# VHH binders against Sushi domain-containing protein 2 (SUSD2): the designs that were tried, part 7

Target 1, 195 residues: Sushi domain-containing protein 2 (SUSD2), of Homo sapiens (Human) (q9ugt4r445to639)
Amino acid sequence: RLASAFGDPHFVTFDGTNFTFNGRGEYVLLEAALTDLRVQARAQPGTMSNGTETRGTGLTAVAVQEGNSDVVEVRLANRTGGLEVLLNQEVLSFTEQSWMDLKGMFLSVAAGDRVSIMLASGAGLEVSVQGPFLSVSVLLPEKFLTHTHGLLGTLNNDPTDDFTLHSGRVLPPGTSPQELFLFGANWTVHNASSL
Short names: E, the ipSAE of ESMFold2; O, the ipSAE of OpenDDE; V2, 0.75 times the mean of E and O plus 0.25 times the DockQ between their complexes.

## First folded at step 1 (VHH)

Design p5 (framework vhh_podentamig1; at its last look DockQ between E and O 0.30; V2 from the best seeds 0.00; counts 0 for: pae E 14.1 > 2, unsure alone 59.7 < 65, grease 30.8 > 24.2, SAP .862 > .668)
Fold by OpenDDE, look of step 15:
Structure p5 (fold): chain B 195 residues (1-195), chain A 119 residues (1-119)
Amino acid sequence: as target 1 above (195 residues)
Amino acid sequence: EVQLVESGGGLVQPGRSLTLSCAASGFIFSTYAYGWYRQAPGKQRELVAAISYGSTLYADSVKGRFTISRDNAKNSIYLQMNSLRPEDTALYYCATYRGSFYLPDEDYWGQGTQVTVSS
């Protein structure tokens, strides 16, 4: 099942719910206790090619870890087009090799603007540059059904519970923009948990 | 122990400005979201403004007039209230949620500071 986050930023949950959340900060896109999978993203204003800062926010970095795997972060290099990949907080160079076998994951970089990550569980991520922001797609195997939470929702083929708070409380569909903001804010990453 | 202490309330005339302050202690200030609520007599408590990192949210009734801000160095949140109206009269509360969502059963609240707008 596929979920995505892109633009300013727009979210499509695993169950197909669409919403926009333009909070500035670091947020939990996905957590799954099944494999201790964690996907986090950083949202901040973008920089246009002419140097102007965008009014809205977008994703500028994505970090992923599963269990005791390596931590991979993909971020905009200079907000003008390129990607930078970090392995356990160290910048990787892809001048000699465009792919890498890591602990618990496989990483590949294409054209300097797209990164694919395949995790041991079968989960996958694709991070690409689109304008001044990143686009993130997360693909999960069926075994993750009922085992996910975060901004990308609960994978269970029920869109009515996609706005589930960290506490487990479910906000109804059609929540107000204000409630959606609070929903997004509810999934803020605390510094101690930041990948 | 988590503690929030509001200050800055008072009696002002319509059109005037007032700045509320909230001093927070007992937790890692910078990692949480904060908000200002208000409750007028006979009315339900309502969210006035919220801040998460640098992102802000305002009630429609206060947009363009109120500004919420934070100072991590001072562990403080502020509410700058401009162009005050009689309908802004209420007890104002500072709140935080460990999950960065304002849920009545999990929020931490101060004692409140009274704001009265009257001619």
Scores: ipSAE 0.015, ipTM 0.281, lowest interface PAE 8.0, mean pLDDT 87
Fold by ESMFold2-Fast, scan of step 1:
Structure p5 (fold): chain B 195 residues (1-195), chain A 119 residues (1-119)
Amino acid sequence: as target 1 above (195 residues)
Amino acid sequence: EVQLVESGGGLVQPGRSLTLSCAASGFIFSTYAYGWYRQAPGKQRELVAAISYGSTLYADSVKGRFTISRDNAKNSIYLQMNSLRPEDTALYYCATYRGSFYLPDEDYWGQGTQVTVSS
């Protein structure tokens, strides 16, 4: 199953629910206890060419870890407008090769504007640049059915429970923009859990 | 759609060599790891060899005899089988790997190619 987050940022859950959430901070895109998979994203205002911040926010970094794997972060490069990849907080170089086989994951870079990550479970991420922000896609194999939560929803073939809070309570269909903001804020990453 | 098609199987005498090929289509080849599996009659399917972009893994039963390789320009995976033994007789499958080489999670399988080693 495919889920995505892009633009201002617009989200599409694994069950196909669409919504927009303009957060500031770090948020849980996906957690799955099945493999101890964690995908977190940073949302912040964009920067215009004249140095001013945009009113809206978008994703500027995404980080992933599965079990005891390495921690990989993909972020916007401030100066070049391309992507930087960090391994356990240290910037990686792809000048001599376009791929790396790391602990618990494989990653590859295409044309400097797209990073693909394949995890031991078969979960995958694709990260690319979309204007001043990142576009992030997450692919999960079917074994994750009923094992996900976070902003990208509960993968269970039932879109009516995609707005599930940390507590397990579900916001009903027809949730207002104000309530969607509270849903997003509920999935904030706290310092102790940050990748 | 993802398709894997094996070829190169056949009947060979003990001690000879054989090369299996796996042609991949329908996806970006370089984003996946690949493996060769085999299944003999009455036995469970087992991993023979696996390859990611920079790493290879071999079953103990074939280490030093088999070599897995890939050709990204041809979207192909190969298994070079040297010093073949009767116990290598099996149907050989090509499969994609999304997971770890030690705990593989195979998504896509080919139809298999028969290897028979007998005098």
Scores: ipSAE 0.000, ipTM 0.100, lowest interface PAE 19.5, mean pLDDT 74
Fold by ESMFold2, look of step 15:
Structure p5 (fold): chain B 195 residues (1-195), chain A 119 residues (1-119)
Amino acid sequence: as target 1 above (195 residues)
Amino acid sequence: EVQLVESGGGLVQPGRSLTLSCAASGFIFSTYAYGWYRQAPGKQRELVAAISYGSTLYADSVKGRFTISRDNAKNSIYLQMNSLRPEDTALYYCATYRGSFYLPDEDYWGQGTQVTVSS
């Protein structure tokens, strides 16, 4: 099953719900206790060619860890305009090869602007450049059914509970703009949980 | 330390306009969302409008009449209130949304500014 976050930023949940949350900060895209999978993203204004910020926000970084795997962050590269990959907070080089076999995950880099990550669970993450922002796709095998929460929703073949708060409270279909803003803010990352 | 100071309240006639300001000072905020809340006599405090960088939200009762904005250079948040009605009479507070909490942090509220709409 596939969920995506892209643009300014627009989210498509695992069960197909669409929404936009134009916030600034770090957010939980996905948590799945089944494998201790955590995916977090940073949203902020982008930097244009002339050094000024974009009018809205979008994703500029994403980080992933599963269980005791290495921690990988993929972010927009300030110097080269493509993607930069960090392994446990240190930048990786792909000048010798376009792939890395890491603890608990496999990375592949294509053309400097596409990063693919396959986790031991079979979960996959694909990150690419989209204008001043990045685009993120998350692919989960069926064993994750009923085991996800975060901005990408609850994977249970029922889109009516995709807006589930940290507390377990579910916002109904037709959620007001006030509640949707609070849904996005509800999934912010604080320092103790930051990857 | 973080401090929020509201101003711009007053007594106005129905149908007129008023601009509220909230001046923030202190450390650079880790949270980019702010809200205006109001509390009328005998009622519970309610959200009026909220702003995150580039995104805004409004209560249904004020949609189309009120506009929230922010000015990062002045570290200020504004509420433009047009077509005021007697039911808009309330004490108006600004507040910020902190970190991992999805409710405003009570220690980061201002004292409030009174808006009274009457003939």
Scores: ipSAE 0.005, ipTM 0.150, lowest interface PAE 14.1, mean pLDDT 74
ESMFold2 (binder alone), look of step 15: mean pLDDT 78; pTM 0.791

Design p6 (framework vhh_podentamig1)
Fold by ESMFold2-Fast, scan of step 1:
Structure p6 (fold): chain B 195 residues (1-195), chain A 119 residues (1-119)
Amino acid sequence: as target 1 above (195 residues)
Amino acid sequence: EVQLVESGGGLVQPGRSLTLSCAASGRIFSSYAYGWYRQAPGKQRELVAAITSGSTLYADSVKGRFTISRDNAKNSIYLQMNSLRPEDTALYYCAAGPYRSSWLGYDYWGQGTQVTVSS
């Protein structure tokens, strides 16, 4: 029910499968036709506090939309070093309050640069800073059982089909590193308006 | 410790209205957020509505028909359900948790109250 992506980036699917995919680009973490839920993330080399670029990649931005909801993006801020939240590509301010009621979602910011989003379906997203990258957790209610696709896997209590390609083809358990890279690359976002 | 008890459920005809109440007892914090969830036979539990001190959120299926409200003086949360449909038939739960924390789940849950919409 809970899936996460953090670090180099390390992924844990909804069915508990662990894997690492050092992508460079924008990827589908999750899509679910049940509510037209889409969660996309950007993976790129990080920048350390001293300006040094990391060798590996990690998540630096994540965006979410469900049905006709507002589009929210949470990203690492270039100049402040913390999190920046965008509503339909416009930067939000949390100076006067730590929460916002948006179209189709509730959003709050906690101390320590942690952003939490609750969608009308009951799906949730939590984003925090972990070194030069984002740590992202996604919570799905059980009604999403059999309705998910993307890097975070197929939620169906069967981890053997977590590496399902966009075509519907399933990579078997024990998949090689080369095949895991194919799985990751298969979920690249190709739209011009992508995050 | 917080305890939540739902009431107000029952059998109603389509198109009618029903108001659910949730009575909170124990150590209640004004900073807590509250929600209404429902679970239909053979289906998973889903969010219906949520409320904080200044904001509300509704599932698309109930937006414009249901209204969530709170009365801090009575330690009560309400769900006003208008224009009820057969597909609203479910066991309804209230839930509570800290306002300014992770929204990934609620800490406290009631036992539920049955709502049946049928002729």
Scores: ipSAE 0.011, ipTM 0.364, lowest interface PAE 9.5, mean pLDDT 78

Design p7 (framework vhh_podentamig1)
Fold by ESMFold2-Fast, scan of step 1:
Structure p7 (fold): chain B 195 residues (1-195), chain A 121 residues (1-121)
Amino acid sequence: as target 1 above (195 residues)
Amino acid sequence: EVQLVESGGGLVQPGRSLTLSCAASGFTFSSYWYGWYRQAPGKQRELVAAISSGGTLYADSVKGRFTISRDNAKNSIYLQMNSLRPEDTALYYCAKTYTIRYDSTYYFDYWGQGTQVTVSS
């Protein structure tokens, strides 16, 4: 089961719900208590190739940890035009090899600024550059059924509860733009939980 | 019960060739990626090569020297290693992987027990 976030930013949940949320800050894309999986993303204005900022926001960084695994962050590189990968807050170099076998995950970098992360549970992330922003895809094996929360929704084959708030309250189908903004804002990351 | 059994390792001189085999059982063979990993003393485990029904993938360190292949009728994966170097010395593992939508992304599970390859003069 695939979910994604891309552009300015557009989201597609694991159950196939599409929505747009114009946020600024750090947000929970996915939490799963089953394996203590956490995926967080930063949304902010982008920087164009000529150095100007975009009017809209998009994803500029994503971070992941599962259980007691290493913490990996993938972010847009300031002034380099590519991606930076951080391992426990230290910038990694791929000069000598394009991949790493880390604690609880496998990491690889491919041509075109693509980063792939495979977690011990079988969960996977792919991060690539799309204009001034990141494109992020998350793949979950079926054992995560009924165990997910966050902006990418509740994986349970029922899209009607994809807009579930941190409190467990569900926004109804046909949610207004105002309520959808509240859904996004409700999944804001606080310092105590930040990766 | 899922099993992966490696064989074919040994002691060889630099410049020689060796073929590793991995026999899989207990699941539908053709539905997965398969890969060879290696771990040298004091080094991290690294992916050497991977294969699916749709393609192959090689580490830069073995590019042009190693070839991965599969035989679906025998549920087996092979690694043909040519022009072996001392730095190829490692314990080689066979792994079953889950594919995701993109060519560069995979996850390895059901690691085998490994087969030792030693290249020395």
Scores: ipSAE 0.000, ipTM 0.107, lowest interface PAE 17.8, mean pLDDT 73

Design p8 (framework vhh_podentamig1)
Fold by ESMFold2-Fast, scan of step 1:
Structure p8 (fold): chain B 195 residues (1-195), chain A 119 residues (1-119)
Amino acid sequence: as target 1 above (195 residues)
Amino acid sequence: EVQLVESGGGLVQPGRSLTLSCAASGSIFSSNYYGWYRQAPGKQRELVAAITSGSTLYADSVKGRFTISRDNAKNSIYLQMNSLRPEDTALYYCARDYLSGYRFGMDYWGQGTQVTVSS
């Protein structure tokens, strides 16, 4: 099952719900207690080539950890097509090798414009550059059914509960823009939980 | 338009102390994450210490010797370095993450200040 976040940012949940949330801050894209999987993303205004900020926000960094694995962050570098990969906060170099076998994950980079991460559970991430923002896709194997929470929704073959808050409260179908803002804001990462 | 300016670096003998300062502009959130990183010649840049509104983090190599602090009224962070060793020789960078804590990479970097421990 595939979920994604891209652009301004547009989200597609694991059960296929589409929505837009212009956040400013860090947000839980996905958490799954099954394997202690956490995927977090930073959303902020983009910078155009003339130096002006975009009106909307987009994803500029994503970080992932599963259980006791290494923590990997992929973030937008200063040029289109350029990504930086950080391992436990230290910038990695891929000048001599395009892949790394890390604690609890495998990662591969393609010419600085695409990063793929495969976790021990079989969960995967692909990160690429799309304009001034990141495009992020998350792939979950079937064993995660009923075990996901966050902006990318509740994977259970029922899209009507994709807007589930951290408290467990579900926003109904036909959610207003105000309620959708609350859904997004509710999944804000606080310092103590930040990857 | 966030700017970070480091100062306080220099040449010191082993066993001495040095305090680095980082002046930040445009800091409007008390929960901003700040860190000190260093890069020795031929080495990758590494985290030395980090501070948020309620927490501090130190690299194992400096734990017990270095102390990170902040002064929100002055928009500054500091790194107090005690019992300096030749292996602490590096260019020291102040970094700020506008939106995040320790594990999410830095948005802004200063130009760096050189610390040399010799003689």
Scores: ipSAE 0.000, ipTM 0.115, lowest interface PAE 16.3, mean pLDDT 76

Design p9 (framework vhh_podentamig1)
Fold by ESMFold2-Fast, scan of step 1:
Structure p9 (fold): chain B 195 residues (1-195), chain A 120 residues (1-120)
Amino acid sequence: as target 1 above (195 residues)
Amino acid sequence: EVQLVESGGGLVQPGRSLTLSCAASGFTFSEYAYGWYRQAPGKQRELVAAIYSGGTLYADSVKGRFTISRDNAKNSIYLQMNSLRPEDTALYYCAAKLWTGSYYRPYDYWGQGTQVTVSS
């Protein structure tokens, strides 16, 4: 199953719910206890071609770890305008090959600033540049049914519980814009859990 | 009075191209952000592409096939759709909102929609 976050940032959950959340900070996109999978993203104002900040926010970095795997962060590169990949907080450089076998994941970089990650569980991420922000897609195998939490929702074939708070409380369908902002803010990354 | 009028929809065979147009009137065109949404029967409305000051955005399902553009002189927004697939069949809506820097804020103005049907 696919879920995505892109642009303003617009989110599409694994069960197909669409919403927008214009946050500032670091947020949990996905947590899955089944494999100890964690996907976190940073939302902040973008930088336009003239050097000024956008008034809205979007995703500018995403980080992933599964169990005891390496930690990979993909972020907008400030100088080059493309993507920058960090492996365990160190900038990763490619000179000849466009792929790397890492601890617990496979990483590949394609022309056009696209980064693909495949985790040992079969979960996958694709990250690309869209204007001043990142576009992120997450693929989960069916074994993750009933095992997901975060901004990308609860994967259980029931979209009515996609706005589940960290506490387990569910916001009802038709939630107000103010309550949707609180839903997003509820999934803020705490320092102890930050990738 | 803000008005958005879509055109260019129709029946087209898989693999073909189609261009949708959205004519905007009743406001200062350059002060607004624009988007194309679509809704297939029995599905939720989804964002396809957006254009704003600073860039363009695309849903993963259409990236590389669709291109959004604007013509400030004509007060128009376009969606160029290449390599069309049956799953692109939907009612396509043009949407606009005053660009205040809030992505959380919903689109204020919507067109009536134009039907795109991709079938053999």
Scores: ipSAE 0.000, ipTM 0.165, lowest interface PAE 18.9, mean pLDDT 78

Design q1 (framework vhh_7aqx_2)
Fold by ESMFold2-Fast, scan of step 1:
Structure q1 (fold): chain B 195 residues (1-195), chain A 124 residues (1-124)
Amino acid sequence: as target 1 above (195 residues)
Amino acid sequence: QVQLQESGGGLVQAGGSLRLSCTTSGRTFSSYAFSWFRQAPGEEREFVGAISWSGGSTDYADSVKGRFTISRDNAKNTFYLQMNSLKTEDTAVYYCAADRYGSSWYPLTEYDYWGQGTQVTVSS
């Protein structure tokens, strides 16, 4: 199943629910206890190459870890444009090769503007640059059915529970923008759990 | 797949109004965001305005804010640019574009589909 986050940022959950959440900070896109999978993203105002700050927010970094794997972060480059990849908080260079076999994941870079990550479970991420923000897609194999939580929703073929808080409480369909902001804010990553 | 076709361009006097239309083909109109761009003679293509897939968000270039309005009609598979208080500086070929992302901050090369362009000429 495919879920995505892009733009202003617009979210499409694994069950197909669409929503917008303009947060500032770090948020859980996805967590799955099945494999101890964690995908976190940072949302903030963007900066254009000319130094102009955007009015809205979008994703500027995404980080992933599964079990005891390496921690990989993909972020917008501050000075050159395009993407930077960090392995356990150290910047990686792709001048001589377009792929790396890391602990618990395979990583490839296409033309400096797209990063693909395949995890041991078969879960995958694709990250590309869209202006001052990231576009992130997450692919999950069927074994993750009923095992997901976070902004990208509860994968169970039922979109009515996609706005599930980490407490397990469900916000009903048709909630107001103010209530959707509460949903997003509830999935904030605090310092102790940040990747 | 999406194909785009602009219409509504032409010659107009300064201070006048024009409404551009962009008609689309395909099944996915409601899942796309749409933008208008323009290119004046001797200039690079620049952003004009955008509307999100839901129609809940719009964005405009500073040079057209308050004068231009973008809207969409999902039942007609069409989106529009209403241009009011036209200036000679608005003379350009206007292009419609479709993108899953739809924002003024996205680079031109990130757009999925483009129309062929329609000429707008504003005379003094």
Scores: ipSAE 0.000, ipTM 0.124, lowest interface PAE 16.9, mean pLDDT 73

Design q10 (framework vhh_7aqx_2)
Fold by ESMFold2-Fast, scan of step 1:
Structure q10 (fold): chain B 195 residues (1-195), chain A 123 residues (1-123)
Amino acid sequence: as target 1 above (195 residues)
Amino acid sequence: QVQLQESGGGLVQAGGSLRLSCTTSGFTFSNYAFSWFRQAPGEEREFVGAIRWSGGSTDYADSVKGRFTISRDNAKNTFYLQMNSLKTEDTAVYYCAAEIGYSPWTLSKYDYWGQGTQVTVSS
């Protein structure tokens, strides 16, 4: 099953619900106790060609860890606008190889600033550059049915509970833009839990 | 296997202090919200306090607010209940509980429970 976040940022949940959330900060895209999977993303204003900030926000970094795996962050480089990959907060170099077999994950970098991560559970991430922001896609095997929480929704073949808060409260279909902003803000990453 | 294990219970005089610990294993500690519950003889299990997965947000039952403090140590996979100014009414078996996607309104929202530790407050 596939969920994505891109652009303005636009989100498509695992059950196919579409929404937008212009947050500023770090947010939980996905957490799943089944394998102790965590995927977090940073949203911030982009930089326009004239050097000013955009009015909307987009994703500029994404970080992942599963169980006791290494922590990998993929982010936009401040100086060049390309991608940087960090392993446990240290920048990686891909001058000799385009791939790395890390603790609990396989990482590869392709031409055109595209990063692929495959986790031990079979969960996968694809990260690429789309304009001034990142495009992120998450693929989960069927064993994750009923085990997901976060901005990318509850994977259970029922889109009516995709807006589930971390408290377990469900916002119903037809939720207002103000309530959708509260849904997004509810999944804020605090310093103690930041990857 | 997922486990939660309480420690630090015992006998204490009214006005005294105890610190309960809950050590966890078998899951990624930082992904979970944690709570303490207690059950006195002949009473229902009641909520005592909770700390969210972020560590920055805590909630307490009115009866213990200002006397008890919940905290967590993600590096040690352990969370705590510091109990000060203990009263005889605090006598109970204390249980630790863990939940992904913290929900304080029902007991059924807690994924894992400890076995309990006895706290007795005398005189």
Scores: ipSAE 0.000, ipTM 0.093, lowest interface PAE 20.9, mean pLDDT 77

Design q11 (framework vhh_7aqx_2)
Fold by ESMFold2-Fast, scan of step 1:
Structure q11 (fold): chain B 195 residues (1-195), chain A 123 residues (1-123)
Amino acid sequence: as target 1 above (195 residues)
Amino acid sequence: QVQLQESGGGLVQAGGSLRLSCTTSGYTFSSYYFSWFRQAPGEEREFVGAISSSGGSTDYADSVKGRFTISRDNAKNTFYLQMNSLKTEDTAVYYCAVRTTYGWYLPSSYDYWGQGTQVTVSS
């Protein structure tokens, strides 16, 4: 099952719910206690030609850890189209090879600024550059059915509970843009849980 | 060696609440993955809930979601299962379990188990 976040940023949950959330900060895209999987992303404003920040935001970094694996972050090196990959806060070099076998995950970098991460559980991430921001896709095997939380939703074949808050409260089906902002803000990463 | 000891089981009326505790020893508490399983008479051991090593995420079986809450207290080397709105179908022996690696919520994936605590819910 596939979920994604891209652009301004537009989100598509594992159950196919579409929404937009212009956050500013760090957010939980996905948590799954099944394997202690955590995927977090940073959202930042764009910049206009006159130097003024836009109200709209996009993803500029994503970080992942599963269980006691290494912590990997993929971020925009700059807005001119480079990606950096960090292993436990240290920048990695791919000049000698395009792949790395790390603790609990496999990384590969493809031409065109695309980074693929395959975790020991079979969960996968693909990160690429889309304009001034990141495009992030997450693929989960069927064993994660009923085991996900975060902005990418509750994977259970029922889209009506995709807007589940950290507390477990579900926002009602008739969700306003203001309520969607509440949903997004509720999944803010706090200092103690940041990757 | 890791040791797990459950407490807090007992008899309760349907609609009531119980809090189970699992006290741990012999390891670095914050670095492991903690789960509760249960087994009703004549049934296989089934997953109930889990909490990540960081405490940042929790997961639950569909049958208990919204009623049960798992939490941890690293200072006390203890993790808990708060059981609310209990049903007669929740009657089982409850086991705490620890794994040192990630994987599926299968009993075979867990390295250490407690001896179990009986929970009986009467109508």
Scores: ipSAE 0.000, ipTM 0.108, lowest interface PAE 19.4, mean pLDDT 77

Design q12 (framework vhh_7aqx_2)
Fold by ESMFold2-Fast, scan of step 1:
Structure q12 (fold): chain B 195 residues (1-195), chain A 127 residues (1-127)
Amino acid sequence: as target 1 above (195 residues)
Amino acid sequence: QVQLQESGGGLVQAGGSLRLSCTTSGRTFSSYAFSWFRQAPGEEREFVGAISGSGGSTDYADSVKGRFTISRDNAKNTFYLQMNSLKTEDTAVYYCAADRGYYSGTYYLWPSEYDYWGQGTQVTVSS
């Protein structure tokens, strides 16, 4: 099951709901208590090739941890162009090989500045550069059915509850732009839970 | 820790006006989003209005739009609910609530999203 976030940023939930949320901050893309999976992303204005800041926001970093695994962050390199990968807050180098077997996950760097992460549960992330922002895809195996929360929705084959708040309250279909902003803001990462 | 204290409740005739105030602990007032909720006897607590941490965004329940205005004064660590054209249906205990968001726009519509609450102030609108 595939969910994605890209561009300005546009989100596609696991059940296929589309929406846009121009946040500034760190947000929960996905939480799943089944395996203690956490995927968090930072949204901020981008920098264009001419050095100008974008009017809208997009994803510039994504971080993941599952249970007691290592913490991996993939982010845009502000002044070098391309991606940086951080392992437990320390920058990694891929000069000798294109892959690493880490605690609870497998990392690989594909041609074209793409980073792929496979977690012990079979959950996967693919991160690439799209203009001044990241494009992020999350793939979940079927065992996560009914076990997801966050901006990427509730994976249960029912798109009508994809806008579920942290409290469990559901925003109905036909949600207004203001309510969508509240949905996004509701999934803000607080300091104590930040990866 | 944030503490909230309400004032300005009371008895008012239908069609009248009333202003509620909520004073906070003051430690990080400018970074908090604030909301007003109300609860009538035998009913659940319902959203009334909200103002973002930056003060740039406000939202209101449909039943109060055009009649109520929320505002904040960061220098006084206080936020307000100006209630105009009051109706008997506005009779309730009014609660102020605070939540600390991260960066932009962090007001919420639902009571369960708030960690900090005032004690409530009674507003009674008589016909």
Scores: ipSAE 0.000, ipTM 0.141, lowest interface PAE 15.6, mean pLDDT 76

